Miniprotein binders against q96jn8r1131to1294. Designs and how they scored, part 88

Target 1, 164 residues: q96jn8r1131to1294
Amino acid sequence: TLEFLENHGKNILLSNGNRTATRVASYNQGIVVINQPLVPQLLVQVRIDFLNRQWTSSLVLGVITCAPERLNFPASACALKRAAWLLRGRGVFHNGLKICEKFGPNLDTCPEGTILGLRLDSSGGLHLHVNGVDQGVAVPDVPQPCHALVDLYGQCEQVTIVNP
Short names: E, the ipSAE of ESMFold2; O, the ipSAE of OpenDDE; V2, 0.75 times the mean of E and O plus 0.25 times the DockQ between their complexes.

## First folded at step 7 (miniprotein)

Design Z1
Fold by ESMFold2-Fast, scan of step 7:
Structure Z1 (fold): chain B 164 residues (1-164), chain A 80 residues (1-80)
Amino acid sequence: as target 1 above (164 residues)
Amino acid sequence: SMKVTIEIRGDSPEEFKKLIEEAAKLAKELGAEVRYEIDGNTLRIEVRGIPEEALKKFAEEVEKLAEELGYKWLVRIEED
């Protein structure tokens, strides 16, 4: 069963059997990681439960290729120094540098209730799913093992793991 | 009181002009005291003198701008 790891950003509180993550302070320190590696064809999905409109940016999601269980998370996912591929706003980022200008919908504008999914295809391509719709390959050839990551940044203060 | 420190890493000091200009405008609108320092390829921005909630908002806006312009960044919020 999919759960968020107990190792997470300092502002996170886990509930609902570690399937709901809530950022209880500020706008950052909100990184959570799924407890199992993202293996090909596994679809990991989270629902946006609560948005705080006092902030301008919203959640980031993607993958990291380092072991997450004892990782010291930075304040924001884009500051990760290890190999990290992240989707934020309209962009695709590798270790904080934008490598694709426009991919998929603007994540800063997804409303409460949106379901966001990550999946590896059989060739190691990372796909984003939005409300069940595959947006295509955001990152080709993701190294394995890799782990799905959500950064409850800015507006996004709560997400819950949901099954397809 | 609190302060925010933002470190931005770029390819050359000259490319920071847009980021500095936008950060200065935001700081003026918020009534914040801002200091800039460039050390090689790193821009350091320190901001203080406004309530903690406003400092966090300033930090978020500058982080967003830095990322949009392709910079790597690190933010610290700490006692001044």
Scores: ipSAE 0.006, ipTM 0.224, lowest interface PAE 11.7, mean pLDDT 81

Design Z10
Fold by ESMFold2-Fast, scan of step 7:
Parts: C-alpha cells; structure tokens; sequence
Structure Z10 (fold): chain B 164 residues (1-164), chain A 80 residues (1-80)
C-alpha cells in the first residue's frame, strides 16, 4: 500500500493512515516522499485537497534518486542540488537547473480536486498525469531506484494519495 | 522569538547580488541579523534580532525590490 514516509518536512502532519499530508504552517518545509520506489508502470497519484491563495506558487512534484528515509530535507525541493528531477510551474528541473520550458499545464494554476500522477514507462521515462491524462515524457531515462516526491509549497497545503 | 524567512525565485539569478546588497543595507539600518543562501535560481534570506513590526517592514521592503526586478517572492514569520 502507498503511504507517505514518516521522514518529511518539519511543517507536515500526516493523517488518514499516512495517505494525507497537511502543511500546518508557513509556505515551505512541506516535502513528502512515497514509501516505496517508483518502479516502471506504478502510477502514484495525489489529489490537491486545499489551496491557500495567500501564496502565488503551488506544489512541486518529481523524483529523487537518493535514499529518503533519513534525508535532511531542505526548506524547498528547489534547493535539492543532487539526485532530483522536479516539475514546478511549467518547468522541468534537474538538480536545480531548468532543462525544459513549458511542459504540460502550469502546476501553479491547478485547482482543488486536481489529481496529479507520476509514472515511469518501460524505458525509464518519467510521465506526468493530470486528471488521468498522460502529459507525455517530462524526463527521459531516470536512474533507478527513484522515489516520488511532493513538495507542498506555497498555495498547496494538503494532498491525499489516491488509487488509480 | 520570531524570524522572517524570505524566498526569492527567478529564472535568471544575476540580480541576486543586488537584492543581497540592499537587504544587507536595510539590515544594518534596522540592527537586524541576516543570513543568505543561494541555490541556482533560488535565494533564501533569514532576518532576525528585531521586533516583529520591524521584521515585517524588512520583508515588505525586500518584496518591493524583488518585484521591481521581476522576481517572485514569498515570506513569512517562523519561530527562531
């Protein structure tokens, strides 16, 4: 069963059997990681439950290839300098560097109820799914093992893992 | 006690030096302690050591400058 790891950003509270993550303070310190590696064809999905429109940016999601169980998370996923491939706004980032402009929809504008998914294809390509629709390959040939990460940054204060 | 954390994001971090210099000048005027971290297109500023009203003023001045330079900016109070 898919759950968020107990190791998470300091502003996170886990509930609902570790399937719901709530950021209880500020705009940052909201990184959560799925409890098992993202293996090919596994679709990991989260639903945006609550947006605080005091903030302008929203959640970031992607993968890390380092072991997450004892990782000291930075205040924002965008500060990860090694072993990270992230989707933020419309950009694709590898270790803090923008590698693609205007991929998929703007994640900063997704409303409450949106379901966002991450999946590796059989060739190791990382796909973003939005409300069940495959947006295509954001990152080719992701090293394995890798782990799905969600950063409840800015507007996004709550997400819940949902099954396909 | 409280501190303020400020996150600035942009695609082109060439102006971070200007933001840091202006933040340092304002910190000196207000008697605040300031720390900076730069990670690619991400700048984090922490400011502490002054009353909450002065911390808010500091954050608002940095926000004004960042917006004038075309950067996105976020800030909030945090326990120090």
Amino acid sequence: as target 1 above (164 residues)
Amino acid sequence: SMKVTIDIRGDSPEEFKKLIEEAAKLAKELGAEVRYEIDGNYLRIEVRGIPEEALKKFAEEVEKLAKELGYEIYWDFEED
Scores: ipSAE 0.028, ipTM 0.450, lowest interface PAE 5.2, mean pLDDT 85

Design Z11 (at its last look DockQ between E and O 0.14; V2 from the best seeds 0.00; counts 0 for: pae O 10.8 > 1.5, placed apart)
Fold by ESMFold2, look of step 8:
Structure Z11 (fold): chain B 164 residues (1-164), chain A 80 residues (1-80)
Amino acid sequence: as target 1 above (164 residues)
Amino acid sequence: SMKVWIEILGDSPEEFKKLIEEAAKLAKELGAEVRYEIDGDTLTIEVRGIPEEALKKFAEEVEKLAKELGYKIEWDFEED
């Protein structure tokens, strides 16, 4: 079963059999990683359970290609300088640099109840799903193995892994 | 004692130069101790050594400037 890894940001508490992550302090230190690598048959989905609109930015989604059990996470995912491909707002970022200005919806405006999904296609392309709708290829050729990452940043205080 | 931790989200490290220059001027005016760090597309600013009211004013002025320049910004108080 899909679960969040024990290695996570210091402001995270895991619950619901490690399928729910809650950020319990501040706006950062909220990185979580899915315990299985992405494979083409695997759709990893999380539901946004709770947003605090006091903050202006929201969650970050993406993948890392480093082994996640030993990774020392920074305060926010956007500070990852290597082995990271991230979706933030409408942008796609690789190792801290924007490589695509607009892709998919603006993650900063997704409401509570939004279900966000990540999968690899048969060519190694990373796809974003929003409420079950494929948004296309965000990243054309992601190195494998890779793990899905969620940063419960800013507004986003709780997410739950859901199965399709 | 209290400090403020500020994270500013940009598109690349090169864009932060002007913001750092203006933040440094404000820090000098307020007598604050400031540390800056660029990590990927994020600028972090740690501010200490002044009263809580002045820390809030610093964060609010940096927030105003960051928004004027089109950046997203988050900040909070932390125990030192």
Scores: ipSAE 0.231, ipTM 0.664, lowest interface PAE 4.3, mean pLDDT 88
Fold by OpenDDE base, look of step 8:
Structure Z11 (fold): chain B 164 residues (1-164), chain A 80 residues (1-80)
Amino acid sequence: as target 1 above (164 residues)
Amino acid sequence: SMKVWIEILGDSPEEFKKLIEEAAKLAKELGAEVRYEIDGDTLTIEVRGIPEEALKKFAEEVEKLAKELGYKIEWDFEED
C-alpha cells in the first residue's frame, strides 16, 4: 500500500492511514515522501485536496534517490541539493538547478482536485501525469531506486495519495 | 557545526534586495558566511561559520526586518 513515510517535513500532519498529508502551519516545511520506490509501470498519484489562495506558489513534485527514511528535510524542496529531480511550476530541476524551462502544465496553477502522477517507463524516464494524461518524459534517465516526493508548499496545504 | 536556513516568502524583488543588503551587513558584522538564493517568490538565506547563539541572533534580526516588510519568514537550525 502506498503511503507517506513518517519521516516528513515539520509542518506536516499525516492522516487517513498516512495517505493524506496536511500542512498545518505556515507555507513550507511540507515535504513528504511516498514509502514505496517507483518501479517501471507503477503510477503513483496524489490529488491536490486543498489550496490556500493567500500564497502564490504551489506544490513541488519529484523524486529522490537517497534513502528517504534518513533524509533531513529542508524547509522546501528547492533546497535539496543532492539526489533530487523536481517539477516546480513549469520547470524541471536537478539538485536545485533548472534543467528544463518549460515542461507540462504549470503546477503553480493546478486547481484543487487535480491529480498528479509520476511514473517510470522501461527506459528509466520519469513521466508526469496530470488527471490521468501523460505529459511526457520530464527526466529521461532517473536512477533507481527512487521515491516520489511531494512538497506541500505555498498554496498547497493538503494532498492525498490516490489509486490510478 | 550548525547553520541557519532562512526562507522568506515575498513578492517584491526590491524588498528582497533590501533584505539581502541588511543580511549581508549583519553577516559581515558577525563574521558569518552567508549565501542567498532567490527562486520566484522565495528568498533563501543560509548562514554558517559562527556560534549557534550568533546564528539565532542573525535569524531573529532578519525575521524582524521581514516582518516589518510584511512577509512571512521561517527559519531553523540545520546541520552543516
Scores: ipSAE 0.005, ipTM 0.234, lowest interface PAE 10.8, mean pLDDT 89
Fold by ESMFold2-Fast, scan of step 7:
Structure Z11 (fold): chain B 164 residues (1-164), chain A 80 residues (1-80)
Amino acid sequence: as target 1 above (164 residues)
Amino acid sequence: SMKVWIEILGDSPEEFKKLIEEAAKLAKELGAEVRYEIDGDTLTIEVRGIPEEALKKFAEEVEKLAKELGYKIEWDFEED
């Protein structure tokens, strides 16, 4: 069963059997990680439950290749210096370096109810799924093991893991 | 007491020079302590040591400049 790890950003509250993450303060300190490695063909999905329009930016998602159980999270996922491949807005970032200018939809504009998915293909390519639609390979040759990460940043104050 | 925590999202550390220079200038004018950190694609600015209304003014000026330069920016008050 997929759950969020109990190691998370300090503004996160987990509920619903650790399947719902709520950011209860501010705009940051909202990183959560899935409790199992992202193995090939596993589709990890979260639904955007609540957006707070006080903020401008929105969620970031991707993978980390370090062990997450005791990781000291930065305030925001995009501050990660190592072992991180992230999607923010329309960009793809590796350790804070933009490696793709325009990939998929703009994540800052996804409405409540959007289901976002991460999946590795058999060649190690990281795919983004949006409402069940595969957006293609965002990152080729992701090192394994890797772990799905969601940063409830800015507008995105709540997500829930959903099963296919 | 309160501080302000500002995060600006960019593409590389090099592009933050103008924001850092303007923030330093404004901090001097307001008598504030400021601290900068660049990690990944994120510039973090902490500002403290002045009244809450002046902290708000500082954050709003930085926000205006960041948006004019095309950056994403968030900020909030935090207990210091």
Scores: ipSAE 0.607, ipTM 0.842, lowest interface PAE 1.5, mean pLDDT 90
ESMFold2 (binder alone), look of step 8: mean pLDDT 81; pTM 0.769

Design Z12 (at its last look DockQ between E and O 0.05; V2 from the best seeds 0.00; counts 0 for: pae E 12.8 > 1.5, placed apart)
Fold by OpenDDE base, look of step 8:
Structure Z12 (fold): chain B 164 residues (1-164), chain A 80 residues (1-80)
Amino acid sequence: as target 1 above (164 residues)
Amino acid sequence: SMKVTIEIRGDSPEEFKKLIEEAAKLAKELGAEVRYEIEGNLLRIEVRGIPEEALKKFAEEVEKLAKELGYTIDWDFEED
């Protein structure tokens, strides 16, 4: 069963069998990691449950290749300087550096109810799915094992892991 | 990505030290990269490596500190 790890950002409260993450304070300290590593063809999805419009930015989605249970999470995913591939806005980032300017829809403007998914293909390519639609390969060759990461940042105050 | 440049005009180097210390602490907490430059009575703080939302909050916090110390402060956001 897919669920968020107990090792998470300071402002996160887990519920619903650890399938729902809620940021209960401020705009940051909201990183969560899904327990099971991504395996080829497994689609891992989260739904944006609630947005707080007082903020402008929104969630960051990506993967980490370090041991998530021992990770000391920074205030935001952008501060991860190793073993991290992230989707923020329309950009793709690796260890804090932008490696792609425009990819897929702008995550900062995804409304409540949007379902975002990550999937590894057989070649190690990391795909983004939006509402079930494959947006293509965001990262062509991701080291394995890797874990899906969600940073409940800015507007994004709650997400829930959902089945495909 | 974005960066913010904050400019503070003040009278006391001692107080600039305090601002720098507090700014550095905040930057570290946010995981930001920060640089400082002092030119006469002008302190420039440049922050990058964090989301725009965080940059704004950083600037606001520094503004509060600067105003408490009686300093004039301004900032600008730009692409990094």
Scores: ipSAE 0.013, ipTM 0.252, lowest interface PAE 8.5, mean pLDDT 90
Fold by ESMFold2-Fast, scan of step 7:
Structure Z12 (fold): chain B 164 residues (1-164), chain A 80 residues (1-80)
Amino acid sequence: as target 1 above (164 residues)
Amino acid sequence: SMKVTIEIRGDSPEEFKKLIEEAAKLAKELGAEVRYEIEGNLLRIEVRGIPEEALKKFAEEVEKLAKELGYTIDWDFEED
């Protein structure tokens, strides 16, 4: 069963059998990671449960290829220096460098109830799924093992893992 | 005592120097201590050493400029 790891950003509280993550303070320190490597064809999905419009930006999601169990998370996923491929707004970023301008919907504007998914295809391509719709390959040739990451940043204060 | 943390994000770091210069000028005027970190398209600013009302004014001025330059900005108080 998919769960969020107990190692997470300091503003996160886990509930619902570690399937729901809530950021309980501020706008950052909200990184969570799925407890199992993202193996080919595994679809990991989270639902946006709560948006707080006090904040401007919203969630970031993607993958990291470093071991997450003891990682000291930065305040924001965008500050990860190595081994990170992230989707923020409409951009795709590798270790802070923008590698794609317009991919999928603007993640800063996804409403409550949106289901976001990450999946590796058989060729190692990272796919984003939005409400069940495959957006295509955001990142080719992701190294393995990799782990799905969600940064409950800004407006996004709660997500829940959902089954396909 | 309190500090303020500010994170500014956008499509490119091209105008970060203007934000840093304005923040440095404002910090000097207010007698604040300020630190900056740039990580790709993220600019993090921490400001401390002045009363909470002045910290808020600092953050609001940086927010105006960041938005004018097309960035998104989030900031909050944090125990120092």
Scores: ipSAE 0.670, ipTM 0.864, lowest interface PAE 1.2, mean pLDDT 90
Fold by ESMFold2, look of step 8:
Structure Z12 (fold): chain B 164 residues (1-164), chain A 80 residues (1-80)
Amino acid sequence: as target 1 above (164 residues)
Amino acid sequence: SMKVTIEIRGDSPEEFKKLIEEAAKLAKELGAEVRYEIEGNLLRIEVRGIPEEALKKFAEEVEKLAKELGYTIDWDFEED
C-alpha cells in the first residue's frame, strides 16, 4: 500500500494511515516522499486537498534517486542540487537547473481537487498525469530506483494519496 | 496594513548581494522596513511599513531587477 514516508519535512503532519500530508506551519519545510520506489506502470497519484491562495507559488512534484529514508530534506525541493527531477510551475528542473520551460499545466494554478500522478513508462520516461489524463514525458530517461516526491510549498497545505 | 513577501531563487547565494543592495536603495527611497533571509539558493525579502500601492511598486521593481539578473521570483501580499 502506498503511504508517505515517515521521514519528511519538519512542518508536515501525516494522518489517514500516512496517506494524507498536511503542512501545519509557515510556507515551506513540506517535502514528503512515497514509501515505495516507482517501477514501470505504477501510477502514484495525489489529490490537492487544501490551498492557501495568498501565495503565488504552489506544490512541486518530482522524483529523487537518493534513498529517502535517512535524507536530511532541505526547506524546499528547489534546493535539491543532485539526484532530483522536479516539476515546478510550468517548468521541469534537473538538480535545480531548468531543463524545460513549459511542460503540462501550471502547477501554481491547479485548483483543490486536482489529482496529479507520476509514473515511469517502459523506456524509463517520467510521465505526469492530471485528473487521469497523461500529459506525456516530462523526463525521458530517469535512473532507477527513483522515489516520488511532493513538496507542499506555498499555496499547497494538504495532499492525499489516491488510487488510480 | 499589508506586507509583501518576495521569494527569489538563484544559482548562487553570492550573487544575491547585488539584488539586496538595489532592493535596499529602493526601500530607503520608499521609507520601507525590509528584512532579508537567505536559505540555500532562496532569498526571502519581507517589506512593510508603507502603503499597499508602494509595496506593489517595490515588488514590481525587485521583480524587474531579479529577472534582469536571471533569477526566478515569486511574491505575495499578506496582512501584517
Scores: ipSAE 0.006, ipTM 0.219, lowest interface PAE 12.8, mean pLDDT 85
ESMFold2 (binder alone), look of step 8: mean pLDDT 82; pTM 0.792

Design Z13
Fold by ESMFold2-Fast, scan of step 7:
Structure Z13 (fold): chain B 164 residues (1-164), chain A 80 residues (1-80)
Amino acid sequence: as target 1 above (164 residues)
Amino acid sequence: SMKVYIDILGDSPEEFKKLIEEAAKLAKELGAEVRYEIDGNTLEIEVRGIPEEALKKFAEEVEKLAKELGYEVYVWIEED
């Protein structure tokens, strides 16, 4: 089944059979990656368990196309310069550069209990799902293999993998 | 070409006025292109257009200033 990899940001603590990730310090160093490639039609979902309003911005999610098992993660996912497609706030980012101004809901305002999902369609389009609702194609033609990534940045201090 | 991003976490956007002012002075001296974005309690400073060595020095100076003022800072460098 789906789990978070043991290679993760240094402020992360895994629990619940590696299905729950908790950021135990600061606002950064909170990157986690799913343990298997995001193959077409696989829906990977996480639930926001805990938000700390001390911070302003919140989680980032997306995909990377480099091997995550031994990757030296930067403090923030937005610092990934190569092989990264990320959703932050309302924006879509490719290798740190914003490629879309407004896509889907603002991720910085999603409350506790929100379920966020990533899925590739059969044409390689990356979809965001929010509480079961497909937001559409955020990124076309994602190279494969790719891996689902969640950055527990800022407000978001805990997420849990949930099944569709 | 290198770009430097600096995230500074503060208590309110108004606190960033001093940091923005000082960063702008440093950038002018270096001939750098800078952009500022305030995202709630974080200030993102994007700097480009100068040699990598000068970008690193700029980032270090802004980081020092932010820490002296009591802010938490995250810095990263990307190639464009």
Scores: ipSAE 0.006, ipTM 0.205, lowest interface PAE 9.1, mean pLDDT 81

Design Z14
Fold by ESMFold2-Fast, scan of step 7:
Structure Z14 (fold): chain B 164 residues (1-164), chain A 80 residues (1-80)
Amino acid sequence: as target 1 above (164 residues)
Amino acid sequence: SMKVYIDIYGDSPEEFKKLIEEAAKLAKELGAEVRYEIDGNFLEIEVRGIPEEALKKFAEEVEKLAKELGYEVLVWIEED
């Protein structure tokens, strides 16, 4: 079954059988990774459980194409300059470089209860799903294997893996 | 090369300008490159461009000042 890896950012506490991640301090050091590769057609979903509106930006969602089990996580996913494809706000980023200005909804404004999903299509295209609705291809031809990553940054202090 | 992030947080941002000014002064004395980011009641200071031991000394001095002002501090290191 899908769980968050025990290797995670410093400020994360895992609970609920490693299916709930809570950021217990600050606004950063909140990266978590799903325990198995994102294979084609697997839909990985997380629900936003708690938002602290003290912060201006919110969670980042994406994939990394390096092995996550012993990765030294930086303070934020945006500091990953290699092997990372990230969705932040309305932007799509590859290794810290913005490659798309406006894709899908603004992740900084998704309310508590929103379910965000990542899925690879058969051609290696990375899709974002929002409350069950496919937003389209955010990133084409993602190398495999890749791993789903959530950065509980800023406002987003808790997420839970939900089954389709 | 190496860079250090100093994350500063607390109940209010009133002293952030003072922390930024002191960090900038220390960075200039050490020949370091320094960047800042503010997000509500949190301040992140990034420092790079000097030897590892000087980066650690910079981080220790900024952490000390922030704690004296009543803030909590988290320091982390990234190798580029």
Scores: ipSAE 0.000, ipTM 0.133, lowest interface PAE 12.3, mean pLDDT 82

Design Z15
Fold by ESMFold2-Fast, scan of step 7:
Structure Z15 (fold): chain B 164 residues (1-164), chain A 80 residues (1-80)
Amino acid sequence: as target 1 above (164 residues)
Amino acid sequence: SMKVLIDILGDSPEEFKKLIEEAAKLAKELGAEVRYEIDGETLEIEVRGIPEEALKKFAEEVEKLAKELGYEVYVYIEED
């Protein structure tokens, strides 16, 4: 059973059996991590429940290869300079460096109700799924073990884990 | 206290002058300390010395302006 880890950003409150994450303050300190390693064929999905249009940017989605249970999270996932592969807007980032432009849809414009998914293929490629549609390989050869991360940044104030 | 780092990506460093001037104007209005660095095709803006809500406002305005000018923008927030 997939849940968000109890180690999370300072502004997060978990509810619904640790399957719903709500950012209750500001625009940052909203990082959450899934409790199971992202193994090949496992599809981890979250639904955008609430957007606050006061903010310009929105959620960031990706994987980290460091141990998440006791990680001291920075204010924003994009400040992770090591062991992180992140999708923000249309960009793909590795350790704070942009490695791909114009991948998939713009994450800053996904409406409430959008379901975003992460999956590793058998070759270690990281896939983004949007409302059930595979966007392709965002990152090839992701090291394992890795863990799915969601940063409730900016507009995105609530997400819920949904079963595939 | 917090600081904000903003990375703006462009093909020509000379294009950054307008962004630097506007960022300097905003920093002056907010009473912030601001630093700029050009590293190849990236303009880095670091801002600190004002309350978190004001840093947030600065970052949002600079990001908005840079996107309107067609740049790609990445905002990092960290402890100072």
Scores: ipSAE 0.000, ipTM 0.154, lowest interface PAE 13.6, mean pLDDT 82

Design Z2
Fold by ESMFold2-Fast, scan of step 7:
Structure Z2 (fold): chain B 164 residues (1-164), chain A 80 residues (1-80)
Amino acid sequence: as target 1 above (164 residues)
Amino acid sequence: SMKVTIEIRGDSPEEFKKLIEEAAKLAKELGAEVRYEIDGNTLRIEVRGIPEEALKKFAEEVEKLAEELGYKWYVRIEED
């Protein structure tokens, strides 16, 4: 059963059997990580439950290749170096560097109820799924093992893991 | 009223000028009062004088620029 790790950003509260993450303060310190490595063909999905539109940016998703159980999370996922591939807005980022300018929909504009998914293909390509629709390969050749990460940044104050 | 403090740390303090210029432009657009100080490899930016929602927007934009430039940051929103 997929769930969020109990090691998470300091503003996160887990509920619903660790399947719902709520950011209870501010706009940052909202990183959560899935408890199972992202292996090829595993589709990890989260639903956007609540957006606070006082903020302009929204959630970030991606993968990290470091062990997450005892990781000291920075205030934002984009501060992670050397071990993270992230989707933010319409960009794809690695180690703070934008490696793709326009990929998929703008994550800053996805409404409540949107289901976002991450999956590795058999060639190690990281795919984004939006409401069940594969957006294509965001990152080729992701090192393994890797772990799916969601940063409840800005507008996004709550997400819930949903089954495929 | 609220105040935002942003501390930025990095190994390339010569690049703080770019971050300061962009932060100053954003503060002017939002009508905010801004102060900044450089101490070695740390840049501290304090912003006040605008509504809380605008302070949050300022903090988000400066953080994005800091991370794009490879800096570490810490933001504190507090009563002023």
Scores: ipSAE 0.007, ipTM 0.314, lowest interface PAE 9.7, mean pLDDT 83

Design Z3
Fold by ESMFold2-Fast, scan of step 7:
Structure Z3 (fold): chain B 164 residues (1-164), chain A 80 residues (1-80)
Amino acid sequence: as target 1 above (164 residues)
Amino acid sequence: SMKVTIEIRGDSPEEFKKLIEEAAKLAKELGAEVRYEIDGNTLRIEVRGIPEEALKKFAEEVDKLAEELGYKWEVLIEED
């Protein structure tokens, strides 16, 4: 059973058996990480529960290959300068560097109720799933072990882990 | 009331100075109040005191200005 780690950004409150993450202040300090490694074929999914449209940008998701249990998270996932592959807006980023300009839908415009998923294929490719639809390989050859990360940035103030 | 927060990451004193000056000039033309702070490697500029529609236009113009100067900023609109 998937849960968010107790180690998270300082503006996060976990509830619903650590399956719901709520950002209770500001627009940042909202990073959460899934409690087990993203192993091949495991589909991790979160639903966008609440958007505060006073903010401009929204949810970022991806993977990190460092140990998350005691990591001192930066204010936003975009500030991770090592061991991070992230999807933000329409871009794919590795350690803060944009490696793809247009992949999948614009994450800054996904409405409440959208279900976003991350999965590794058997070749180590990281896939994004949107409302059950595989968007393809965002990042090839992700090092293992890796951990699924969600940054409740800007508009996105609440997400809940959902089963496939 | 509403406020706009502009964030830029980096620790170049010259870049921060130019961005602060341009954002402050733009805000003054709109009659807004401007504050800024540096937190580690992040510059945060806060603009408020004008109607929401004017703040939104300010945010869009700052984004265009940042692009022209070769920088990328995060612009956020939040309730004050």
Scores: ipSAE 0.007, ipTM 0.248, lowest interface PAE 10.9, mean pLDDT 80

Design Z4
Fold by ESMFold2-Fast, scan of step 7:
Structure Z4 (fold): chain B 164 residues (1-164), chain A 80 residues (1-80)
Amino acid sequence: as target 1 above (164 residues)
Amino acid sequence: SMKVTIEIRGDSPEEFKKLIEEAAKLAKELGAEVRYEIDGNTLRIEVRGIPEEALKKFAEEVDKLAEELGYKWEVYIDED
């Protein structure tokens, strides 16, 4: 059973058996991590439940290769300077450095109801899935173990884990 | 190198004047490159050309000032 870890950003409240994360304040401090390592072929999916259009940017999605259970998260996932591969807007970032300018849809414009998924292929390639459609390899050769991370940043104030 | 992007939402563009003036003063002191863009009621400030530690201090000062003025804002830090 997939659920969000109790170790999360300070503005997060977990509900629905730790399957729903809500950011209750501000625009940041909204990082959550899935409780199971992202092993090859495991597809983890979240649905965007609520967008607050007072903010400009939206959620960030990706993986970290450090142990998340007692990690002190920064205010934003993009401030992680090691062990992080992140998708923000249309960019792919490794430890804060943009490594791809344009990949997949613009995450800042995905509407409520969008289902976003992360999966490792058998070669360690990280895939983004959007509403069930594989967008391809965003990051090759992700080190393992790694953990799926969602940053409820800006517009995105609520997500829920959904089954494939 | 690194850059900082700050996006601030206000009730009108005129209300950004003090924030822009203070941000410009700090940027000048630090030798930073600064770009400003106003689109409706949103101010975007992009800063680069100084060390990461100085960019973080700049972001902290602007964040504090925006909060004191009651703006809703976002700050993110990218490598460029």
Scores: ipSAE 0.007, ipTM 0.289, lowest interface PAE 9.5, mean pLDDT 82

